VH-VL binders against Leucyl/phenylalanyl-tRNA--protein transferase (aat). Designs and how they scored, part 6

Target 1, 210 residues: Leucyl/phenylalanyl-tRNA--protein transferase (aat), of Deinococcus radiodurans (q9rtp4)
Amino acid sequence: MLAHMPAARTFLQHPDPLTREIAEGYAGGSFLMDNGDGLRWYGVPGRALVPLTEDAGLHVARRMRRELKHFRPSVDLAFDEVIAGCRGHLPGSPERDGEWISDELVEIYQHLHTTGLAHSFEVWQGDELAGGVLGLALGGAFIAESKFHRLTNGSKAALIHLAEHLDRQGFALLDAQIQNPHLATLGVYEVTDKEYRRLLRRALALDVEL

## First folded at step 1 (VH-VL)

Design L0D1 (framework fv_livmoniplimab)
Fold by ESMFold2-Fast, scan of step 1:
Structure L0D1 (fold): chain C 210 residues (1-210), chain A 122 residues (1-122), chain B 107 residues (1-107)
Amino acid sequence: as target 1 above (210 residues)
Amino acid sequence: QVQLVQPGAEVRKPGASVKVSCKASGYTFTSYYIDWVRQAPGQGLEWMGRINPSGGSTKYAQKFQGRVTMTADTSTSTVYVELSSLRSEDTAVYYCARGRYYSKWYTPFDYWGQGTLVTVSS
Amino acid sequence: DIQMTQSPSSLSASVGDRVTITCQASQSISSYLAWYQQKPGQAPKILIYAASSLQSGVPSRFSGSGSGTSFTLTISSLEPEDAATYYCQQSYSTPLTFGQGTKVEIK
């Protein structure tokens, strides 16, 4: 038997074997990628975390704060389109070098979406999908697998709106896995693998909803 | 070339502990589970548990809870299984096996170590 | 725990014969079933995964079928090197469990 872990236990004890195995891997601090040689579990020595609030270190420039009001956020309204955007397959999307979201991984994400583990977060300008984030919600942790934009600032708007949404919902962790200069401008910081696993255990104990 | 290398044999007296190693090479060590499966002489296969080398999370079969420990050393790409309070019924060949995703797209236990014969005798 | 039961426990057959081994699960495991071959003194070798998918490098005379609770492994034309013990294994839930094995001997 396991100790009580409300929201995460839903997936760790899920009747669907695929959902259970994926949830177990992420709960252990690994993430899943297909880098052209099949699905593999990965980890990194320095894990990129997105602060959920400006007090915690999220940096939203004044100009960007004004721009954010032009983007309407949503959850799970355009899951397949968000996957297509992350793959660079939407009209107007920039090309993605070394695409890691294979056709098989698309099917897996679609399956995980039906069982409630995988989610999309979208931002819109009018009726147009401007950008989005593909990720997994496990306990009070959101693991952001990929993001994209179609309109100027769409990716940044999606990530900032997501952080603010997660904070309002009581989440504790927004995981971007790998640091890059673009993420660093938003205040994204690195923690050691050991520190990440400690933060993850805390987040997994939370009973929150996306 | 994927390889899992184990020692050939270990001998212990009842009540002792044994720690069996499994050294992995030829792939990204942290991208696959390692499972431990044992086989008593003339008997079938029995699953003992699984370790994720990325982070060291483990699952053990209930039968072995409290006397089995699995660990992974990422710097040497080596997984260990330690079994304590040994009795004659623990005499078996102990295999490590590489596991992946348990789905119709992927195979469990696609590579195995050659096994370590652990003999527990008075 | 999910119980896996194989039939028969042993068989003897001639080179060229068609051999069928059956595996029953105590509850539905969908297609989360693998078949392994083990020769004396050797580690098991995977033959089939996901009930019916042939592992790369395994001869095409081996095939698997079934879903839910009933599964079969077929060797379409037995070869001398196929003398071994065959095991089914469910990966639907932990603890992972194996059938008791079927010993295949050549006449």
Scores: ipSAE 0.005, ipTM 0.453, lowest interface PAE 14.4, mean pLDDT 85

Design L0E1 (framework fv_livmoniplimab)
Fold by ESMFold2-Fast, scan of step 1:
Structure L0E1 (fold): chain C 210 residues (1-210), chain A 125 residues (1-125), chain B 107 residues (1-107)
Amino acid sequence: as target 1 above (210 residues)
Amino acid sequence: QVQLVQPGAEVRKPGASVKVSCKASGYTFTSYYIDWVRQAPGQGLEWMGRINPSGGSTKYAQKFQGRVTMTADTSTSTVYVELSSLRSEDTAVYYCARGPYYYGSGSYLNWFDPWGQGTLVTVSS
Amino acid sequence: DIQMTQSPSSLSASVGDRVTITCQASQSISSYLAWYQQKPGQAPKILIYAASSLQSGVPSRFSGSGSGTSFTLTISSLEPEDAATYYCQQSYSTPLTFGQGTKVEIK
């Protein structure tokens, strides 16, 4: 029910048709991609979830925990730079293999940022943007669309700091969508599509702020 | 429509090299990996490797390392696979296939759609 | 390397029959498995991705199931045009690997 999802209802009942349509798709358990033939909705039978705490299974190596304190986290401080980093267009970043965030997707993410659905999470070393995560915050769920690093350990630091931040804010779900070996080393686990939708419905009922 | 077009056949002698082309159309050439898969007569499918046309980065199956080179020409939207020191057991149909679209920091979207029609490479003395 | 093993190597069935093909991975690949159909003289065509997702334009009589190390492709009611060789492919890690194929012939 929408009545039991106050934060998610902001987007599911939004006057902007694009924001509403995208929020509905994600609320239903799908994610949006542009494979060069336009925007399409995707799903996977095994959904990758990031534990929010070490007690819940997040694996942070001892050396990495010491490194984390050298990264300063922030929210929505450098949204356009985070998109550029995820595209491989940020000066000083490592070269990226291909680009999946088209100019059209950039416009969509920028629009969703103005309506409050899309967000950036950044980590800094001094004044340098070291890494970040682009995602959507819907109720108590954060759907991590893409991440990047510019400095050593920047993407891993961004994801760990994001998990800790989400836990402090009362979020229930950090969705990485698709498993890979790098994510697996951090304790990322898979759930069935049915279980993911159950967890998502519970998260959408939460009234939390990023 | 998305298409990958390959020549029909190539014939080479043992010890020679062959370079097979794959011309892409109907999509953004630099946004997808191109994978190469071969099939010997009456046998199954064997992955050879992939190329990212955007930067030219490659990954090769260990069996072909040192004998295979993949390249891309963005001006013609064409990918090539070159196999050197040919032996009779290299006789096969060589397919190019559109691999995954790049997705964030990593992806398991490693399936192929579409495939080229294949090039039959015959190695005979 | 992840080894993919298919069973059976070949089968012969009648139009209207239910056909099942199995695929086993040497290690867990979660649900990252695709199924392809190849007719003689043609390139392979994708039928199923992510173990159970039907590719657009593929008839609904095709379905996939399984996770971890054990997977099944089912054709609920065999049609004449389904005579082909079917291959499973793990999508989990490079080098990407295929099963040895299952040839389906119609009586």
Scores: ipSAE 0.000, ipTM 0.477, lowest interface PAE 13.5, mean pLDDT 85

Design L0E6 (framework fv_livmoniplimab)
Fold by ESMFold2-Fast, scan of step 1:
Structure L0E6 (fold): chain C 210 residues (1-210), chain A 125 residues (1-125), chain B 107 residues (1-107)
Amino acid sequence: as target 1 above (210 residues)
Amino acid sequence: QVQLVQPGAEVRKPGASVKVSCKASGYTFTSYYIDWVRQAPGQGLEWMGRINPSGGSTKYAQKFQGRVTMTADTSTSTVYVELSSLRSEDTAVYYCARVGLYYDSSGYPHAFDIWGQGTLVTVSS
Amino acid sequence: DIQMTQSPSSLSASVGDRVTITCQASQSISSYLAWYQQKPGQAPKILIYAASSLQSGVPSRFSGSGSGTSFTLTISSLEPEDAATYYCQQSYSTPLTFGQGTKVEIK
């Protein structure tokens, strides 16, 4: 038992109470949002999942495949800027996915970043941050909380690069929570809450690094 | 304009520690990983590890785990590698290198586009 | 760890000659291979990344090819300034590993 501990146990048994509480909530299949009435745990009947590979259903058009080479991906190089981008507070960010990210939730994400639960995935063109994804890495699951772009194709490039990165690292699950038409064009699909919890439980047993 | 500047040489006794600096200029310091690579006299290149200057997260080669520490100071745009419990076998030129080349949609760090000039660390009595 | 083996370990060639250096990986690394040039007393310089992509500013006489476990660096017409040690490097998995180097001398 102690000879092998899944990566998720690092957070589920973390000495920091906040990190442990948040990890437990996400491990149970819920996600945090602030819709203007304070922080609450949410769930959805149809959970949006991103396929990690084209063989698994990820749709990457030939044109987009060529565009991807112009973006340099990274992990945790610009965490605060990615949060700002997701909130629509980064200069030149036209997409405002983060309207639900309150000041309180920003502080929580920054704290979770110091304990290793919260991460940013960035894509760059030269030295300019083109787009990114804010999320939590828990076992073999990456829960993508929000995304943004500043440059053309930046958010789509970030999500595709992230999916391919997660596949190479041995992750099993990329969770986008809520479906929309933009995500559907990439092959994002919905599973029931029951099926999501089954997939999540299996992913949490994996010992992988972002 | 893009540069990584290292001191030329350091001398230490066996059992001591050495901390080698690498000062970045000409680019956004926090936008690129920095790796450390060493080269013993007359030998090839050996990867030691990687640091993220923005968050300070690190990944070390197993061979150096427990003896190596990499840190970054964003106020001076400087990365450090510290190696403890020095042995004569640690005598080498230590290079810092920027991970700047990506070639495909995966975005895996592929190559070092900018290198420091190297610091010769000599471990002798 | 992935072992990288270069051949030959050294070679001597004349200006104008076509030079080929081979690199073998102990397991498939797809196209996650770079080539570096190192001159005495200097840091390595990137020549090729992603097995076949020429770095900006590197002369077109340098080219790379291969995928999986077998890779080659070719200098189509050797110049005096090409006297150096050449290293291949895999970035498929950590720890990153280098070949032992190929010393190219001009005769």
Scores: ipSAE 0.006, ipTM 0.502, lowest interface PAE 12.8, mean pLDDT 85

Design L1A13 (framework fv_livmoniplimab)
Fold by ESMFold2-Fast, scan of step 1:
Structure L1A13 (fold): chain C 210 residues (1-210), chain A 124 residues (1-124), chain B 107 residues (1-107)
Amino acid sequence: as target 1 above (210 residues)
Amino acid sequence: QVQLVQPGAEVRKPGASVKVSCKASGYTFTGYYIDWVRQAPGQGLEWMGRINPNSGGTKYAQKFQGRVTMTADTSTSTVYVELSSLRSEDTAVYYCAREGDYYDSSGYYWFDYWGQGTLVTVSS
Amino acid sequence: DIQMTQSPSSLSASVGDRVTITCQASQDISNYLAWYQQKPGQAPKILIYDASNLETGVPSRFSGSGSGTSFTLTISSLEPEDAATYYCQQYDNLPYTFGQGTKVEIK
């Protein structure tokens, strides 16, 4: 009926210049990092993607399925704590070697959180923050910038709960960016940069909410 | 206001080349792809290619590869399409059109603004 | 290349009629489809993008639907000014391709 813009275009046409600039970079298939030489846009030849469902290839062991019941998921409930956890700065969390989330990136993520582009996904055991994912929600794509755990299985639980949440909300893409052996056990797979950008374009056209 | 301005008409003989201009105004020229689409009299629309005005990077339809060149002049906010080795079947209205959102290297978009078209006639 | 086929090639209808035209893609293009209106002597004008989103300034009687390989453009109540040729266009992949057009005539 009424004219409507897809969710991704809301950020691509956002009045805030920083939000527009960051959204445009990610919409093009790049991701922002600070590897000690300042903020730069990066890409990878093999992009790590998380299947959203077990039917799509997500591997959830029976034991892990039982453990998921002990984790309560939430969205945007502890954004600053999730950033701190991803940086290895929460009490009890492991320290991260080669920390790429600089103080400048923290300021950027906090700003993007106020404009609605950046989000946290948390999992709790009782009242304890057990793990989480920091990312950007752009159209039907969730770009997972970083993950952390404080309690056993917290990062796996966060990623699995996030995938299931995104599937329920109608998202098409969960981007973990860089493959590692831990992610591979969950069924995370690599696509070429060309294929990633094709999948991303399709996801960006979707009008969904986190 | 967003405008794409083209000359009205060009006439060429077979074997010649034609270079058609498209002057953009009312927006950030380097932020949007510009495409060329042609339409032979009484026929449908045919995509020829696109240019990134910021980088000068181009993508052409296979049919025109080797005969078409697209360029952009950021100092005048003008895009050009040049078609060589003209034949009678190249007679068409040539439109420039803007892709409808800020560009990126992998972005693909609809056309939100069109030039008025340049009628290129190839005869005699 | 992705081939776009429109139906019908032409139609004639009365003011107030509901008009539907269809567009079929030779492969899955998700929702990356636009509809354009072209009147004689004029450049095409965007009506719908992303299969179902109405461009600003376009009358609400126009609507689009579909995904994958099958798409429709509907004019809920035809007006005299709607006499034109309508084109679908895919932008899932390069080269961009258009349907052959559907001519809508009044009366």
Scores: ipSAE 0.000, ipTM 0.424, lowest interface PAE 20.8, mean pLDDT 86

Design L1A2 (framework fv_livmoniplimab)
Fold by ESMFold2-Fast, scan of step 1:
Structure L1A2 (fold): chain C 210 residues (1-210), chain A 123 residues (1-123), chain B 107 residues (1-107)
Amino acid sequence: as target 1 above (210 residues)
Amino acid sequence: QVQLVQPGAEVRKPGASVKVSCKASGYTFTGYYIDWVRQAPGQGLEWMGRINPNSGGTKYAQKFQGRVTMTADTSTSTVYVELSSLRSEDTAVYYCARDTSGYLRYEDYFDYWGQGTLVTVSS
Amino acid sequence: DIQMTQSPSSLSASVGDRVTITCQASQDISNYLAWYQQKPGQAPKILIYDASNLETGVPSRFSGSGSGTSFTLTISSLEPEDAATYYCQQYDNLPYTFGQGTKVEIK
């Protein structure tokens, strides 16, 4: 329904059918998961959004701000490792239940990465991958699908660095889908599905790059 | 408001099995893992395993593998732990707890706990 | 399995005292450590997560610190309602493991 938004048409009118289908689903306010029973589209009545700046409500404790300086951010340098980390399959990382990111969904994300819809955001300590976020960039919206850590504070550092990066690039939304208490301590807040769709529509009109 | 409701007590004879329930309300049931933790009288906390209510996927502590089964019923928002071949040292309070990992799958601490079910194994 | 060791196993202190409880992991767990409070006859309650983050609604007299293998929980000024057993828990790797607990009694 939002294929007319110019800034998002790269994906909404993409020649690749899979990229177009996935972009249309997310542009409509849904998100895709595989919970072991096959791929399904989901929505929630309360959508979790991450503020992009401290002025907008992002809460970064003083201790965490000091630790952020030890992490170097990057985009799309280690896409397959970030997926593996999000699944709990990266060597040296804590074990995680990666079942919602099925083998089928991995292939989809890898394909979407080649067409430019799916991205990884990494944080490093020296040359060691400390953590990352897997997501989709559609217009001025970043939909954060999953995150992982390998080193202390790596996942929080990745999310905070991502928010700051998105703000610098002119993005309007960082979407975490579902609230949890830990995200709430960072200032993550909920909006209604109706309000989320309005915010998303405005973000899709933005012509920005990750 | 999040609630995890468990029955108060269960009594079994040695060699029997017990199935303890945990009914969730006040949140999206399929968005959070549920872990089971037990506590023998006067002793500390022992992690038994966890279940993903979305997939039914489970992870068990090695000590309980072969004796424990965790299941979820999404139609009633209820998680179960079943322990077989009961012995007297299985006498404990069994807690269910909500694991904070969601779609962004980290921060695996337990933010809400059930009241616990006292399972007594005696003849 | 990662072994979690707490010290002391028990302590008695007066209202207003500063109380410190220590937790040691057998291997590096980064900051993936939580502290829980358990009062007699009740389920545990989360106090601290990620070693140093105070859970919403928990009084500011509680604080946590540490990373790697050594962690501390501090109660800056003990109150009567703080009489409880305190547990640390690592969630760096499966299986999740708890310390043996520290019983805090008020004199």
Scores: ipSAE 0.000, ipTM 0.465, lowest interface PAE 14.2, mean pLDDT 85

Design L1A9 (framework fv_livmoniplimab)
Fold by ESMFold2-Fast, scan of step 1:
Structure L1A9 (fold): chain C 210 residues (1-210), chain A 125 residues (1-125), chain B 107 residues (1-107)
Amino acid sequence: as target 1 above (210 residues)
Amino acid sequence: QVQLVQPGAEVRKPGASVKVSCKASGYTFTGYYIDWVRQAPGQGLEWMGRINPNSGGTKYAQKFQGRVTMTADTSTSTVYVELSSLRSEDTAVYYCARGSDYYDILTGYSPFDYWGQGTLVTVSS
Amino acid sequence: DIQMTQSPSSLSASVGDRVTITCQASQDISNYLAWYQQKPGQAPKILIYDASNLETGVPSRFSGSGSGTSFTLTISSLEPEDAATYYCQQYDNLPYTFGQGTKVEIK
């Protein structure tokens, strides 16, 4: 439930029409993609959620736990580089055919970054961008739109550091959208669309900052 | 149609270096990792390392660290592996292979969907 | 490094037989395993990726199964052109590592 001036309401009542429209779509449980036939809202029957803590089910292999300390996390330090990485267009990342992040979506994400809805989470080794996550922060929910790596384990390190950061900040939900076998090894689990929308509504009521 | 073209054979003396080429065609060269795998006569496959042709970034197996260098020339869509201080046990067929688009989104790791025909490097006095 | 061990190292079978090759990983690799076929004088050719997905153009008599540390390649009805050495490969982590190979000979 929304109380007074929760973080989500800032975007749902934002003066910018695009920010409001996108926030409303995500608040309703949908996500925006361009699969080559234009921008469309999508949903899935099984939604992939990342546990924020070990108590909630997050599993990090021993080898990965040892490596996490070698990655330095940051927020919004390299937003355009993270988008480029997710598209496979960043130097050091493979170029991918059929990527869902079109030129139009890049412009939308850049605009949403200026209004405070879209964010990047980065992990670094020294001065090198090792990996990152592009997403939206809406209330206590972080919707992870895309991930990339540049250095070994960079994408996985970014996701794990993000989960730890979100837990520390009081977030309730980390949405990875679509399950895959590697995400499952981290403890990522699927919920029904009905359960996702219930969890999302609770997260949207939280007044937290990234 | 994807192709990775390598020369057939190279002969070197112990202590020399060899540079093997792999010319790619039929796909976006900068969009895929190229890995190098070698095979000694009658033996199995051994991964040597990988290069990102877009960045020039490389990862080498520890066994070859200090003796191997991988490079890419985007103007000719060609990847190279150079192995120095050659020993008789370096006699092998050296394959280049493309990292597949069936990769894990978190790590970028993938199997190899296309292979070059291999270059037989013989190290003999 | 992740060690990959295949069994058997070689086998001899007749056309029409079901052939099974196993692969063991020294640690959990989820489903990040591929199977390759290599004929004498040729480069390896991918058959299976992600443990059980058949590569396009590969005959349906080939199948893969398993997850974690134990994996199997099956040829349901052996054909003469299947005489080759078969390799498993993990791509869970660098360095990528291969099994030692299983040579399949036709009687």
Scores: ipSAE 0.000, ipTM 0.447, lowest interface PAE 14.7, mean pLDDT 85

Design L1B2 (framework fv_livmoniplimab)
Fold by ESMFold2-Fast, scan of step 1:
Structure L1B2 (fold): chain C 210 residues (1-210), chain A 125 residues (1-125), chain B 107 residues (1-107)
Amino acid sequence: as target 1 above (210 residues)
Amino acid sequence: QVQLVQPGAEVRKPGASVKVSCKASGYTFTGYYIDWVRQAPGQGLEWMGRINPNSGGTKYAQKFQGRVTMTADTSTSTVYVELSSLRSEDTAVYYCARVRYTYDSGSYKTEFDYWGQGTLVTVSS
Amino acid sequence: DIQMTQSPSSLSASVGDRVTITCQASQDISNYLAWYQQKPGQAPKILIYDASNLETGVPSRFSGSGSGTSFTLTISSLEPEDAATYYCQQYDNLPYTFGQGTKVEIK
């Protein structure tokens, strides 16, 4: 095992069956959801991708760029709180992006966090958790599963800071899966399933870390 | 039990608009795209476009761009297709279809797994 | 747009016969191809996805093969309920396009 080295093969060849199975599913272009009919693997014909830089199409309004300075980013400092926020279980979080995160999925994410596949990206305002993103890091791809905010602009700030962080670390993909109106304002675009899998294969070959 | 329910028929005059509904039940409405496909009498199938019921985002075939509008109402789990400036050649059965993109045993399953029964739109004077 | 061409346009065969329908794509679509069955007055029903995978509940006499630009749907032993029009559909690129259809009649 090469657990200390961030490489897709570390998870695809992992001795833990759950970690291996989940990594294989995501490496194939799928993502897990529980939409009230049980845990299933999903894909979409139009995959939503977040540009990592403004040159690549990320749209950051001037006012929002100024607000970003008030948010302090971090990785893996509040994993359980980020899951709770995504589920709408933290006071003051009106965004319910992760309603599909069942109790079973919480346990899966917590397990994947211990094996290094699942991560949280947080943004703070002072010492208050303002927002965050729950996702998986596999090779040079970050699959953003869900996001939340507690303070004004916290979710948007978390996603923009994450994109900039991933670009600095050498990542190639920030995957939001499904387009929504709020993501569209940031320049999020859709690619076909075929194009997504092509981009994913290239990203999986990258040896980078979050 | 997954169902997509459409009205049986609509009649319009040339130049008018028609709005066809498709009511979904038996699954998570916002978890699947809905596509619209039409079929003129005795002819083949023609893809018109797609709507994401969660975001309201749409993709239309170039042929219909400017004449077609797709919308979704999540409170009633209903998708609509509206076609304007109707001509006699728009006479067709209009189907809504659910786009399945679930991964099972190493493969992404079928593009259209469930279809509405179709709405016959007749354009005549 | 990707053009899908089916052959033959129609055929008439006896119960128990092996029936073969071909579909040609105007460009490489890998394996992003589905086959549908449509009976008169009904909506299409999926039979095959990803060129060769049989949909759940579809009889094993149906099979699909091919990749790239050339695809085949085979019915190994024709049954009376198989009288229908069959369509291939590519989902490699938008707009999604269908073949013109092959009408299968039982004699």
Scores: ipSAE 0.000, ipTM 0.466, lowest interface PAE 14.3, mean pLDDT 85

Design L1C8 (framework fv_livmoniplimab)
Fold by ESMFold2-Fast, scan of step 1:
Structure L1C8 (fold): chain C 210 residues (1-210), chain A 121 residues (1-121), chain B 107 residues (1-107)
Amino acid sequence: as target 1 above (210 residues)
Amino acid sequence: QVQLVQPGAEVRKPGASVKVSCKASGYTFTGYYIDWVRQAPGQGLEWMGRINPNSGGTKYAQKFQGRVTMTADTSTSTVYVELSSLRSEDTAVYYCARDDYGSYWEYFDYWGQGTLVTVSS
Amino acid sequence: DIQMTQSPSSLSASVGDRVTITCQASQDISNYLAWYQQKPGQAPKILIYDASNLETGVPSRFSGSGSGTSFTLTISSLEPEDAATYYCQQYDNLPYTFGQGTKVEIK
């Protein structure tokens, strides 16, 4: 008789060696980047976290709340396009948030998508991809690796819709890694690495689905 | 190969200040906290504070507030601790230490070899 | 501040002996406890983190146990190179605090 494994430990004990290695790194609080000298594991003393709800500190201006109604969210409908958007390689995408995403990292993300660790979250206006978030879902934690927009407010809409979706699904963490002024306008806050790892451990114990 | 390199010794008179360096190599300098821990001769370990090299943000133990300043120079991957108004009781080996970002818990995975600061009249 | 108290302050034992050192926290620190080994003239070296996890490269004769306020470091079979002072450290809250140390001497 076989016992069901918790969501995070499914990846930590996955038969695919690459999926296990990457899952172990992220479960330990690190993240993977290529800053022009190859793939390296990174950490930060101040970790940027996105509140999942307005009660938890997510700031959604009235005008933005009206705009959110014009964006249709989805999961895993346009994974390759979301990666391209994050790299600034989609026509009309001005955001270059993912310049650190090398060709090698693209192949890794595509592989992790096939094993269920990597995901895309999209927002659409009609049939146009307006923006999205590339990330990893590990237990009750979503590590948002990069985001982009093609249409006005697409990036903000993607992140806010993602936060609301994660809250509905029972997730505990939305990790944006590094703070910037744009994220700060949404109520994104920094925690110490110690607090992040404490929150991450609790989130990893959750058995939830994206 | 992670290394934290410190000078061997410093000598000061009571009332003076001392600035001890810790040069990091072999890892991403801005990705880890650096803490300072001192040890008086024959005594135990005492945490002084920590610095975030990325932000310059610091946390100091209450005992040293007003006398300690920690700084980081990202261009040289070097952290400094400066202690002012020195007393003979400040004679100690001063260690820098790195927090472990590769694990679930914060502890000191790499230590400098220590700098012996002697305060004597 | 969280106060860490070790027992004993010193001990003398023979090669092959089982050695146990205890550490008490003045409040609940869960499993946020590390053990360090320090030899004369050297910087401390990490042995155990998260109360019971053995650091890579540390001999398996070292083990840690405990949670909450009571912790132990055990050396199952003492070796000559184990002569050192051992410190526990809590990292549950700032300021970080250390036990006073336990000196282990070989007879």
Scores: ipSAE 0.000, ipTM 0.428, lowest interface PAE 17.6, mean pLDDT 85

